# VHH binders against q9xhz8: the designs that were tried, part 24

Target 1, 326 residues: q9xhz8
Amino acid sequence: MGDTKVETISRLAQWRIENFGPCSFKKSDPFKVGIWNWHLSIERNRYLSVRLFPELSRVSKEQPPVAKFVLRVSNVGPNRRFYISPVYEKLLRTTDDCVWHVDSSFHGRFTIDVEFLDLKICPVNGGEASPVWPTDATMQSISTQTTLKCLSRMLEESILTDVIIHTADGTLSAHKAILSASSTVFKSMFHHDLMEKESSTIHIDDMSRESCMALLSYLYGNITQEEFWKHRLALLGAANKYDITDLKAACEESLMEDINSSNVLERLQEAWLYQLEKLKKGCLMYLFDFGKIYDVREEISSFFRQADRELMLEMFQEVLSVWKPV
Short names: E, the ipSAE of ESMFold2; O, the ipSAE of OpenDDE; V2, 0.75 times the mean of E and O plus 0.25 times the DockQ between their complexes.

## First folded at step 12 (VHH)

Design r2 (framework vhh_enristomig; at its last look DockQ between E and O 0.26; V2 from the best seeds 0.00; counts 0 for: pae O 14.3 > 2)
Fold by ESMFold2, look of step 12:
Structure r2 (fold): chain B 326 residues (1-326), chain A 120 residues (1-120)
Amino acid sequence: as target 1 above (326 residues)
Amino acid sequence: EVQLLESGGGEVQPGGSLRLSCAASGFTFSRYAISWYRQAPGKQREWVSTITSGGSTNYARSVKGRFTISRDNAKNTLYLQMSSLRAEDTAVYYCARVGFSTGWDEFDYWGQGTLVTVKP
């Protein structure tokens, strides 16, 4: 009966306007999409202005929508014209948050469509907006967490393990596939065994059982921050030895974070040993650009007695690059 | 396209030494880990040693302390210095590139092998 009702299906809303000529403004009845009721309104000046906004309510005040949408205006009849807005992505609280000015004027009969491409709830506490509809990103997060739980269980329960690791003070069981996927060195060691599915024994005599378990926990996705901090240097050595590049980088970044006068010279020597360019530059910056070399005056002599000649040359060049006479 | 050519094999007395070489071409040698393998007559091919792109070395237990792997990235050449050789070390020695790859370079690449014979 009226031409104020908006029909909805799924993520599409359509407002059929039967007569827009004697008036300069119309507002639709509310229509529900997601958890909100919405209004459309139109206003005629020289051009048609279309507005989309949520109905004022407790839910729209507490949980305002963040919407990604497209507006369309089309006339009805044989000479159909069709105007499409840009894709909007906005937090919508009031009538002023979305105004689309159509570069033409419409009168009589025409149709306004809203297509909601995405719709999210903005949390009152300022956290991340949560989606109203399922997305592939949500399913991937579920899939990832399920996988991590499976890998943790495989390690903790020794489900179908096929390699025994002899450490300095005990043994562990693991999976050749996990080790081989994470390290070219392990892949090389097990290459023939993987093809024939034979069990194997390896020796890692330079790690304790506990530090080797931390390495396995990393590879299976179950390492805690406590385990990482406790075994950080052993993990760096293992990552270098077994070519586990992401772990080596993580250890480097962690060692960058807590550079101080008590550890900087040792960290510089470790960065040289393991070819850690970021850590090396960080230590040099700490010593010379920030001038902390005077805090290690007594330690410098023993450091230079141990340091590689090329490292000493690089330190000398850094002194020259930051030296500011007068 | 990828080629690996071993050389330096021969006959040696127990306790002797040999140095094997592997000339590489058709890829950026310095970016890859390269390994030595060996296969004795009638036996399964087994891993001997690996050197990473960063120069870290790893050895099979049976050769640790007796063999030394190294690389010269300027010459695209992998080496295996073998010492304290035993009859059990008699085998054809292969160099191989085993790595993570996608597409047309997913396959491992092997050399033709070089024979090492340690006289009983």
Scores: ipSAE 0.300, ipTM 0.758, lowest interface PAE 4.0, mean pLDDT 84
Fold by OpenDDE, look of step 12:
Structure r2 (fold): chain B 326 residues (1-326), chain A 120 residues (1-120)
Amino acid sequence: as target 1 above (326 residues)
Amino acid sequence: EVQLLESGGGEVQPGGSLRLSCAASGFTFSRYAISWYRQAPGKQREWVSTITSGGSTNYARSVKGRFTISRDNAKNTLYLQMSSLRAEDTAVYYCARVGFSTGWDEFDYWGQGTLVTVKP
């Protein structure tokens, strides 16, 4: 009965069996891999059935494992034979969740190996399984976060800044490299404008210092949702002016999320100005398809007086499309 | 395939005007900034003007106030209106698409160019 111990090294577990004897069933001692204790069992019938399953525990119940693994069975001796299972990827809750049938009868010493290729925690309440071991994605995430912290620090502490930005009501310092990498317009300014290149100064007179800081925060990867929300219109303008396409898209998406009667006309105008087709369409739907034009009756006349003729035509067309003649 | 094709070049007298066009194909024109460059005989290629996807414009000092860059996204066409032309404006004019992933290279695609000659 002394051959029930399983030895583990890294992601490998090995069970050495001395003799199956007259027994038809044998279960291993528990062995730890990841956050679970595991068992192997063998059953001899028509086939040798090998099972891998977690030990029943609170952890295994609340956080059942999704395991990717391979099983190997080999005899010990000069005529060593190896049997290898397919790669399994299974949620393991019970003893019967994974059974490997080996068409071999081992009467002497043999070993069972389990190589864990991956382990994930599966939430009981649903959600995405989380890896127990670091993956490339995890490492990238860690690296990304570290980099973002670094960039944030560079901006906040003005570490080796090499450009001064003059805004409408203040000055900021930044890095030419970051600006140039994020915007072709900035890149062009530093490359082609001799005065700006030499002076290490750029002028953004149409933005406040605060809005410009939000822009920099975005570019350096440390902008908060609050800052973004607060300055999204200014950011949209900047995105358009400096050809920051991802920011422009982000702003458009954000503005689509909270269209209401108080802002729809302004947003429609902005959508027109910056050629935001998605936002424009959303605003038009809000006004005409949903009939919310009546909620802005007091403002609409003023809007019509100021709106571009082409925009008005589009609005009219939308009305005609929605209001079919009886 | 991305293509840029310049046209509108020719001979003009000093003080005259000329309009260049750059027809773009093979990509979403409206998403890209486009620039004009020029190369005079025996000289290096120099930047003239850029228009962003959002319509913002920038000009070299030498052409500022005389040249106007514009675009028609519906026609996938870039324009350069040149006025008050000078002998020193004589060059082959190129349009170029601004690429974001080009490292320190500002542009990823170039046209073949159109010749502008300013002479009495």
Scores: ipSAE 0.000, ipTM 0.218, lowest interface PAE 14.3, mean pLDDT 86
ESMFold2 (binder alone), look of step 12: mean pLDDT 83; pTM 0.839

Design r3 (framework vhh_4orz_3; at its last look DockQ between E and O 0.68; V2 from the best seeds 0.00; counts 0 for: pae E 22.0 > 2)
Fold by OpenDDE, look of step 12:
Structure r3 (fold): chain B 326 residues (1-326), chain A 120 residues (1-120)
Amino acid sequence: as target 1 above (326 residues)
Amino acid sequence: EVQLVESGGGLVQAGGSLRLFCAASGFTFSSYAMAWLRQAPGKRREWVATITSGGSTNYADSVKDRFTISRDNAKNTVSLQMNSLKPEDTAIYFCARVGYSSGWDEFDYWGQGTQVTVSS
């Protein structure tokens, strides 16, 4: 075995050096860890300098590694001594990015070990480094995706559905377990049904089949942004009715993002109806702080005729607050 | 500690009205749906009404149009207005929290109850 070969097992690389006596410099063969080829080098001067660096490649250039690692140097023989480096966490692009100086006079056989503790890809354009090896977060992500696919399939293929939802213009099938897990109201409905009579049907007459499908898609984790935007008002109503708090919040946030002169009065009314304080505030700010009330001057009279008295008072108070003398 | 304390029970004649109150503490009241349950002598506990955090209400068929459930989030209270009371409404009434993680149980907490007696 050439004294330049590096053996790897899992996240450990070992370089066995048989003879380093007259040489001041030695470089290992490439060894693969993660998505990079690596090299070790040793240089003897006042100290033994150990370097770890990626092999120059397109991958290493475009996706340089951030490596967390420990180096170990040990002699081979009856008087075994070993030296351990600090834990390094470095972006490694060049040979000089990480140098460990060891105060040892190894003239015979010795081994250099590299234990990689973590590897990350550093984006060239900046951003957060991404791990090469699975982390808890990665595993959770994988698991979550798998689960979502499963749930989506259950809905789409009606796998072991146990409840029929009657909507305004059609029927859908779903799972009591999912509905119950997502909504205390659904849970209550099914619990009571089981106690009184086994019912496999519920009625949501105030929603269209399409809107209800969007609701189910949300609950099963496969709703698209397009569907959400299309049905967000219906979803808001459902969220309020069935006490789906996260959906209600999501709808409120969504409605806040695209307030404009064409929808602000409607949004304000919805905010009032469903007690969405953030949305209400946003709408009032749009109308009065930003002075956009003038852009809706044609519609505002109709709005005032229909609006709740308390809402009108709040609007008036907002006006006064904005226009108060400095 | 989650606490639910019912009040307002008593004796009332048939056709009369009574208002029950429940004071809640020990949790974010506004985040939970609340319910009223009742248990008549020798009978199982039965659901009466639910009000969501958002204020939507649902009623058992037996009390629909006679009972009204309401809540005040500022005061952490839930109320049950009972009109047109019948002898069949005689029961211990319980205030209950609808639990999010109570498994198969619909309610995770309830009070000690308040006695409602409707005389013929």
Scores: ipSAE 0.000, ipTM 0.209, lowest interface PAE 15.1, mean pLDDT 86
Fold by ESMFold2, look of step 12:
Structure r3 (fold): chain B 326 residues (1-326), chain A 120 residues (1-120)
Amino acid sequence: as target 1 above (326 residues)
Amino acid sequence: EVQLVESGGGLVQAGGSLRLFCAASGFTFSSYAMAWLRQAPGKRREWVATITSGGSTNYADSVKDRFTISRDNAKNTVSLQMNSLKPEDTAIYFCARVGYSSGWDEFDYWGQGTQVTVSS
């Protein structure tokens, strides 16, 4: 066909012009790079003017390109000469957004190259532009997901495990490195093993095998929401015992989200036990500020028989704060 | 500059009790787990007990139910209450801070130790 077609490969486009004379204009056929069709045009008056612009369409109006690119004009033949543009980084909406003036006497046959170094979609609503091609963030996400799958396999298949955990109703295999990286308590426990060469077992007698597996799933990065919700109280206890601060905070926040009359007294006792100030205040607010203590009237006597005296004082102070007839 | 200073060691008869103290300075004490270790003559150091920043405790089997580790974050101290002492508890007792490093030492700072001697 004619000399209007632009050949593309990867992030490169090349327009071969066979015959371009004085005082003329040519516009290429559209060529696709990214999600847009593009045009190149050339115009000669005193200088050769090269333009790169997206084809007008619904896509280019709603999702205009932000492009980082370099243009090159060269002749064909034994005396090959090049003119290379600066690196442009521009929002391209119209033909006037990118014009490159070339001091060139190229006639007849020459080529125009575009190399797209980066290409982004600009949102109309003023958000941040999103890349069309893979970025460092994309590769980091792939790397992270691959790592999580490897850790999951290590746990599921017991690949090169070096510690056995004896729980209340069974055993699990795990890796000292993972446990030590997640908990200073485990780190200190395994310190004497490194020095003494004594043992590759630990006892977690206060957890079932299932709840301990949920803890391991958290530490290896593959706990599900279902597993977390089912074992929240056991995970809270473990997080406190092994000083896993992020898990302790996550358990506290989760337990605040579904306070109700069937669980509020238990959660108040646990907030006291584990020094969870936010959960404690939430339970007290639920009971006294929102008046839900009447919904647990039948349970409150049993609760007070077992409650710490300082907790009972705090509950009384909350009653006085809510009821202030002055 | 991190400093750990042990005190409270001494001579005690078998079956007796002794309480050790460790004064900590130069770091945010409440953010770190702390431990006690001991070294008997001619033997390697062995772990005795650990207390987390949140107050949870763990003990070596040899001292379980006889020793109690505690901490006072207001005074930057960690204590070891030792009851029902046996001659095999004779050792230099060290206070240590548990490090966050994945490196070669799990305890990044040590005290100079305090001698505990249990006579038969």
Scores: ipSAE 0.000, ipTM 0.168, lowest interface PAE 22.0, mean pLDDT 81
ESMFold2 (binder alone), look of step 12: mean pLDDT 85; pTM 0.861

Design r4 (framework vhh_enristomig; at its last look DockQ between E and O 0.01; V2 from the best seeds 0.00; counts 0 for: pae E 22.9 > 2, placed apart)
Fold by ESMFold2, look of step 12:
Structure r4 (fold): chain B 326 residues (1-326), chain A 120 residues (1-120)
Amino acid sequence: as target 1 above (326 residues)
Amino acid sequence: EVQLLESGGGEVQPGGSLRLSCAASGFTFSSYAISWYRQAPGKQREWVSTITSGGSTNYAESVKGRFTISRDNAKNTLYLQMSSLRAEDTAVYYCARTGFSTGWEPFDYWGQGTLVTVKP
């Protein structure tokens, strides 16, 4: 009875057992890890059986633990030997949920260690189990959201801006580091300014102030869906011009999702202009493979008179593939 | 073929005034933003001023309050009224169309330039 206490530190628990011989069973005093009290027990029959289980309580019934842990049994003495369990990851409600059978010839004193690698609360409503301790994934999410808020403040409050952008109808302030990290084109532009000590400026005269602000909002992580939809054509042009690959792909995907008879010809022309292969093929399939060209019959003649010769060849090839005679 | 032809440069004393013109042809002038740039000997080209297709204007800090950009879309002509000229304003002045070009790549459309000399 004098050896029932389990010592804990951080995520570790250690139970030192004295003189386990003719007694075939011992159970530890409760020890706290996380929000639960726990017990360890040992039993000797054909082999040593080690059990880890939560103390029966209102907490353990309503919020049972999902634990990821490793057990270790070792003897004491000059020739110390030990056995280490597999990593267990289990919902622990009863003594039968975790039984580790150890083929051990240890005699005399034993030490049983538990290392809790992860510990979660299983919700009674059947939702996702929530961690008791911060994980790398949880901390990464917190860190990411904090960073996005900092970047949004930097743009909104013009904190320590170091470049002025001249647009078609106004100016904006921004940070060279953000622009350079987002675009090798901007990085190269600011490399030319290395020798100059005066205030740096750049010109984006093919964008309105509002559309350029949407570009900055994207780069700083605070663009709204409304800003994106309103400016996605301008953003596509900017993403192409400044080699912002992820934005270019996002604009292309958005433009593919809402192809209809009122926009398909414009989008086909824009896909050609910006070399958007997926959008181009999508427009061609919409028009020819799905036969929607009849929905634009009044517009198609003027489109053909103005279309690039190579685009017309691709459209003709699509017609031939759909209506192959045989 | 896009063409931009600058004129109106010359020699002037400090504090004097000049009016530069840029005649444009080969494109729909009213649809583009047009800019003035300048290049002093041994220096990189420096932006001076821009006027948008809608008529909005912007200026480099070094010329703000002294230079005025304007356009006449009926005549396809860009103007730069320069006042209170200083020795540091000595440069070859260029007009440039900045439409669908990348920012600083060599395919930008430039004029041949007009020399402005402000005597020390």
Scores: ipSAE 0.000, ipTM 0.088, lowest interface PAE 22.9, mean pLDDT 79
Fold by OpenDDE, look of step 12:
Structure r4 (fold): chain B 326 residues (1-326), chain A 120 residues (1-120)
Amino acid sequence: as target 1 above (326 residues)
Amino acid sequence: EVQLLESGGGEVQPGGSLRLSCAASGFTFSSYAISWYRQAPGKQREWVSTITSGGSTNYAESVKGRFTISRDNAKNTLYLQMSSLRAEDTAVYYCARTGFSTGWEPFDYWGQGTLVTVKP
């Protein structure tokens, strides 16, 4: 029975069931999300009961997961129906910690989706749960932290700043040395461009002051996760324009973490624009492999009208790749 | 003129391996998704595998884990590495180009095929 595999993309897991048949119970293969392996199980009685639970391991015992998640069950066919669970936020240790009862008899092919909204490690001995996905917390040495604090102060207090940045709606001050060290483009601007060199002024007219501040915060090492998330797309643009490769990569990774129906089309467009292959692939997988194109049916027409022809061709090819022709 | 020419077919024992090739010409190979199909004697043609221009791959369940599709854009060549071959894999294998103009019909050009026979 080859229908026990669970596929994952970003924070989404999908279990495709070909035939539940006369069985009353099925359990999925393990799939990895965060630091845990997970299982889905379904039981058919009066209701279809869907369970999400971690695989029993040392890690799951010592560091049990607190998961915020939503379950979705959908049939496969022309009359596709979707059932969505409430948002659960639970400590998951055993198979019975979370059970979703669906009042539906699914005959034939159907899919079970798990969307993880948040995932935390809960200490067994008590304490605050720690997020699994990136936060402001970095494993930095004391020395690094001290340095970053110094750099942050330099920026915040405008200590010996030597360049003025003109943005779309304001001005900021920064250090040529930091900018030049972070970007070859900035370096070139200061060394080769007479205007910028003489005036100690650069123009970033395509960014807001707030977005540019986020960029500077990143460069100076004091950006918060909140700021980063808020300005990811602007930061991505800046990273591309000023050849800040690590930022570009960070943005791509970040955007991969939380692909969902509300953002996938935009992210696909951005991935195309900035040649982010990983993100592009992720978005396409989300839309077509996981069949989430249905969830964006209201927006997809507009997207198709605006999308690059080459992107559309690639999308079409992806559709064909996941489609099993008879 | 668009041409697809399959090669590499032959006789092989069960459990053996074989590598098929499809030489493409007459179009920008790198821009197209390409697929393998097969037709066993007395059976309908069935889809085996697809590789997109971007390198994404998909496989029929019957061949998953045993077959590997790949492409060399510099050589305009599609490959199918077959391993752990079974008697039921006996078929004429065809290369097909994705046809973008045909809507949901996946292919617009086919090769002549190459015969793979798996027998003791």
Scores: ipSAE 0.023, ipTM 0.252, lowest interface PAE 6.7, mean pLDDT 86
ESMFold2 (binder alone), look of step 12: mean pLDDT 81; pTM 0.813

Design r5 (framework vhh_enristomig; at its last look DockQ between E and O 0.22; V2 from the best seeds 0.00; counts 0 for: pae O 12.9 > 2, grease 25.5 > 24.2, SAP .68 > .668, placed apart)
Fold by ESMFold2, look of step 12:
Structure r5 (fold): chain B 326 residues (1-326), chain A 120 residues (1-120)
Amino acid sequence: as target 1 above (326 residues)
Amino acid sequence: EVQLLESGGGEVQPGGSLRLSCAASGFTFSSYAISWYRQAPGKQREWVSTITSGGFTNYAESVKGRFTISRDNAKNTLYLQMSSLRAEDTAVYYCARVGFSRGWDEFDYWGQGTLVTVKP
């Protein structure tokens, strides 16, 4: 019954005004849409002004709304006239952030409607505003996150594992289906085992338990950056051994990021061993184009005692390229 | 048309050696991992070895240290050097192009096989 209450349904709000005089002000009771309480207010001096604003609170201060909405004013009855605002899209903090001056002279009984087309939460520290209501992009993200959580739980809780991996210093349990879907080498190993319900055992003697867990975390979709950085060399070896092309490329790019004088010769040797052309070129560029070979002068004799003769020829060719233009 | 043709099988005495070959055609050989399998009479097919597109090798425990897989990408040929042969190595040996396919009893392509017999 009171003419201060705003009725809401879904993304719609309606304020029925029973009597509004020639020079008047009214403010609605708060109404909830999204995480905020809102007010509508109207003021008539000479023309009607309609305001939409959040109720001042800790929530609206810390997480102000970014709203996309339309306002409508209409009279009551069968000969209904109405006026519709432009579509607003605004960050709403105070009563002054949204004022709609209506070109109408409505008096007495009329209705103010709000349709919220979109609502987002704006964090106080900046960053991306997040939607209050789901979209197609939001649902895809939820679906993906749920899937990754399921895979992570399968590994962590050993749900229906069917293979035991013996590493250099411990064992792990995993799923033949995941391994086989991720690597044709594992698919080949398990081809006939996948037709059986028995648990299998494989040996990965060239990895520690911790580095093999990092490999599994990658394959199940939940490897952390810290795990990756810590185990880059072991993961590179595993990616080569099991033909996991995207992991091999990721390890190679990461190892190029932090080439320095203390690691460049080791990385050049590894790039040669694993036929990693990008990493090899990066190490050669660091040493010769940027002249950092002088920083490893004392280590170079030990390096040449171990290096493949073809690699040493490529290094010599790089020296010739830097010395004279090709 | 993709083809894999095995050769080099035969009869050998215990402790002897054989070299199997698999000639590949109809696809970019250097881009694929290729595997050897074997099947003894009355036994399930058994994975023997795989060589990756990058040339790195994996072996079944039963053949590790005795068999060596290799590839020559210039000749489109896969090899299996077998040494220290035992009676239990008697089987038909198949090469297979390793890829993703429907079902677990299915590969993209198989050779026809070559028989290796190790005599008493």
Scores: ipSAE 0.197, ipTM 0.709, lowest interface PAE 5.2, mean pLDDT 84
Fold by OpenDDE, look of step 12:
Structure r5 (fold): chain B 326 residues (1-326), chain A 120 residues (1-120)
Amino acid sequence: as target 1 above (326 residues)
Amino acid sequence: EVQLLESGGGEVQPGGSLRLSCAASGFTFSSYAISWYRQAPGKQREWVSTITSGGFTNYAESVKGRFTISRDNAKNTLYLQMSSLRAEDTAVYYCARVGFSRGWDEFDYWGQGTLVTVKP
């Protein structure tokens, strides 16, 4: 049958049908779009039913497509009529997953077009669908990664650094522009210092060189999880001091994740110090709601001797809120 | 609409003290750094002090040790406590909102200013 071939260009597939004849059903040859072979089929009943479905294969089974597409049916000739489907966005596994019913019967030559607007791979085991074609989001991701790599290199290789940071036990080089872009405190320091005196040095005496390197790594976008975990408390202090709000939040979230009996009192103190309400609440809940205060009985007396009076009051209130009088 | 309104200006003798206020509205005050500037007659506007959202404070050398910047987030108000005032402190004092740290717009909003005159 000479009219079963489907032609493709870019994201468009066209099936030219010469004669549907007395047939009630016709299926196209396979055509390739994305990573799948596809078929179109037409069925004539009360309506002309057009179906788009992937060819059964290992790929289609293990990685079924989510397709966003439009179908068009048009006759060939001087009196051209065309019908356009709604925009479909469907997971396509079987022949019946998408059916477009056209209220028209074409007896002569007609064309079926499918325009793919988007195509994604849906993982069978769950997760987010992955686009087959580049999207704005993917492009931004690529660009972001490239930029981060560049920034990382600038830091690692000290490319055109213009500020020296003096730490408690060493020195680091960085870029005023990056620091200023990341912190209003740094911005203020450099902006006003430059107006008065070209200072090429800043002092961060309350941080070690290693901790400060972690801070820079964060700011330049190349910090590792290991470095972050290792220096969380120092980073929190720096975030607070230099008004790096996203870092402060990140530290708070991180510290919330691994509260235990060995660290809860220290973290409670830090939460109080840096006004981390979420962490404070988490620590209090751990101690009193979950009753873990008994696990730290040896340390709690020392803690109470050192804790702020306001914190103690809050702790007491928490006890009262949890306590159920018999 | 973002608004900054300075108040507290006036005449004071050398060595005296004055407290300026800047009332903020139309934005989340606690999320922004705020600065004081001043402009003396016939001179350019100069930076005086900044307080960040986190409470970090910075001062011009000319006012360091004499001026104290503070903020009350609950009242959406910025303060400048001035002490040991000098004739050279005579100026119109302005408060300005500092743009977000990741933005390069240094100051996006200014008040109308309040006049401080230090004279015998």
Scores: ipSAE 0.000, ipTM 0.244, lowest interface PAE 12.9, mean pLDDT 86
ESMFold2 (binder alone), look of step 12: mean pLDDT 81; pTM 0.808

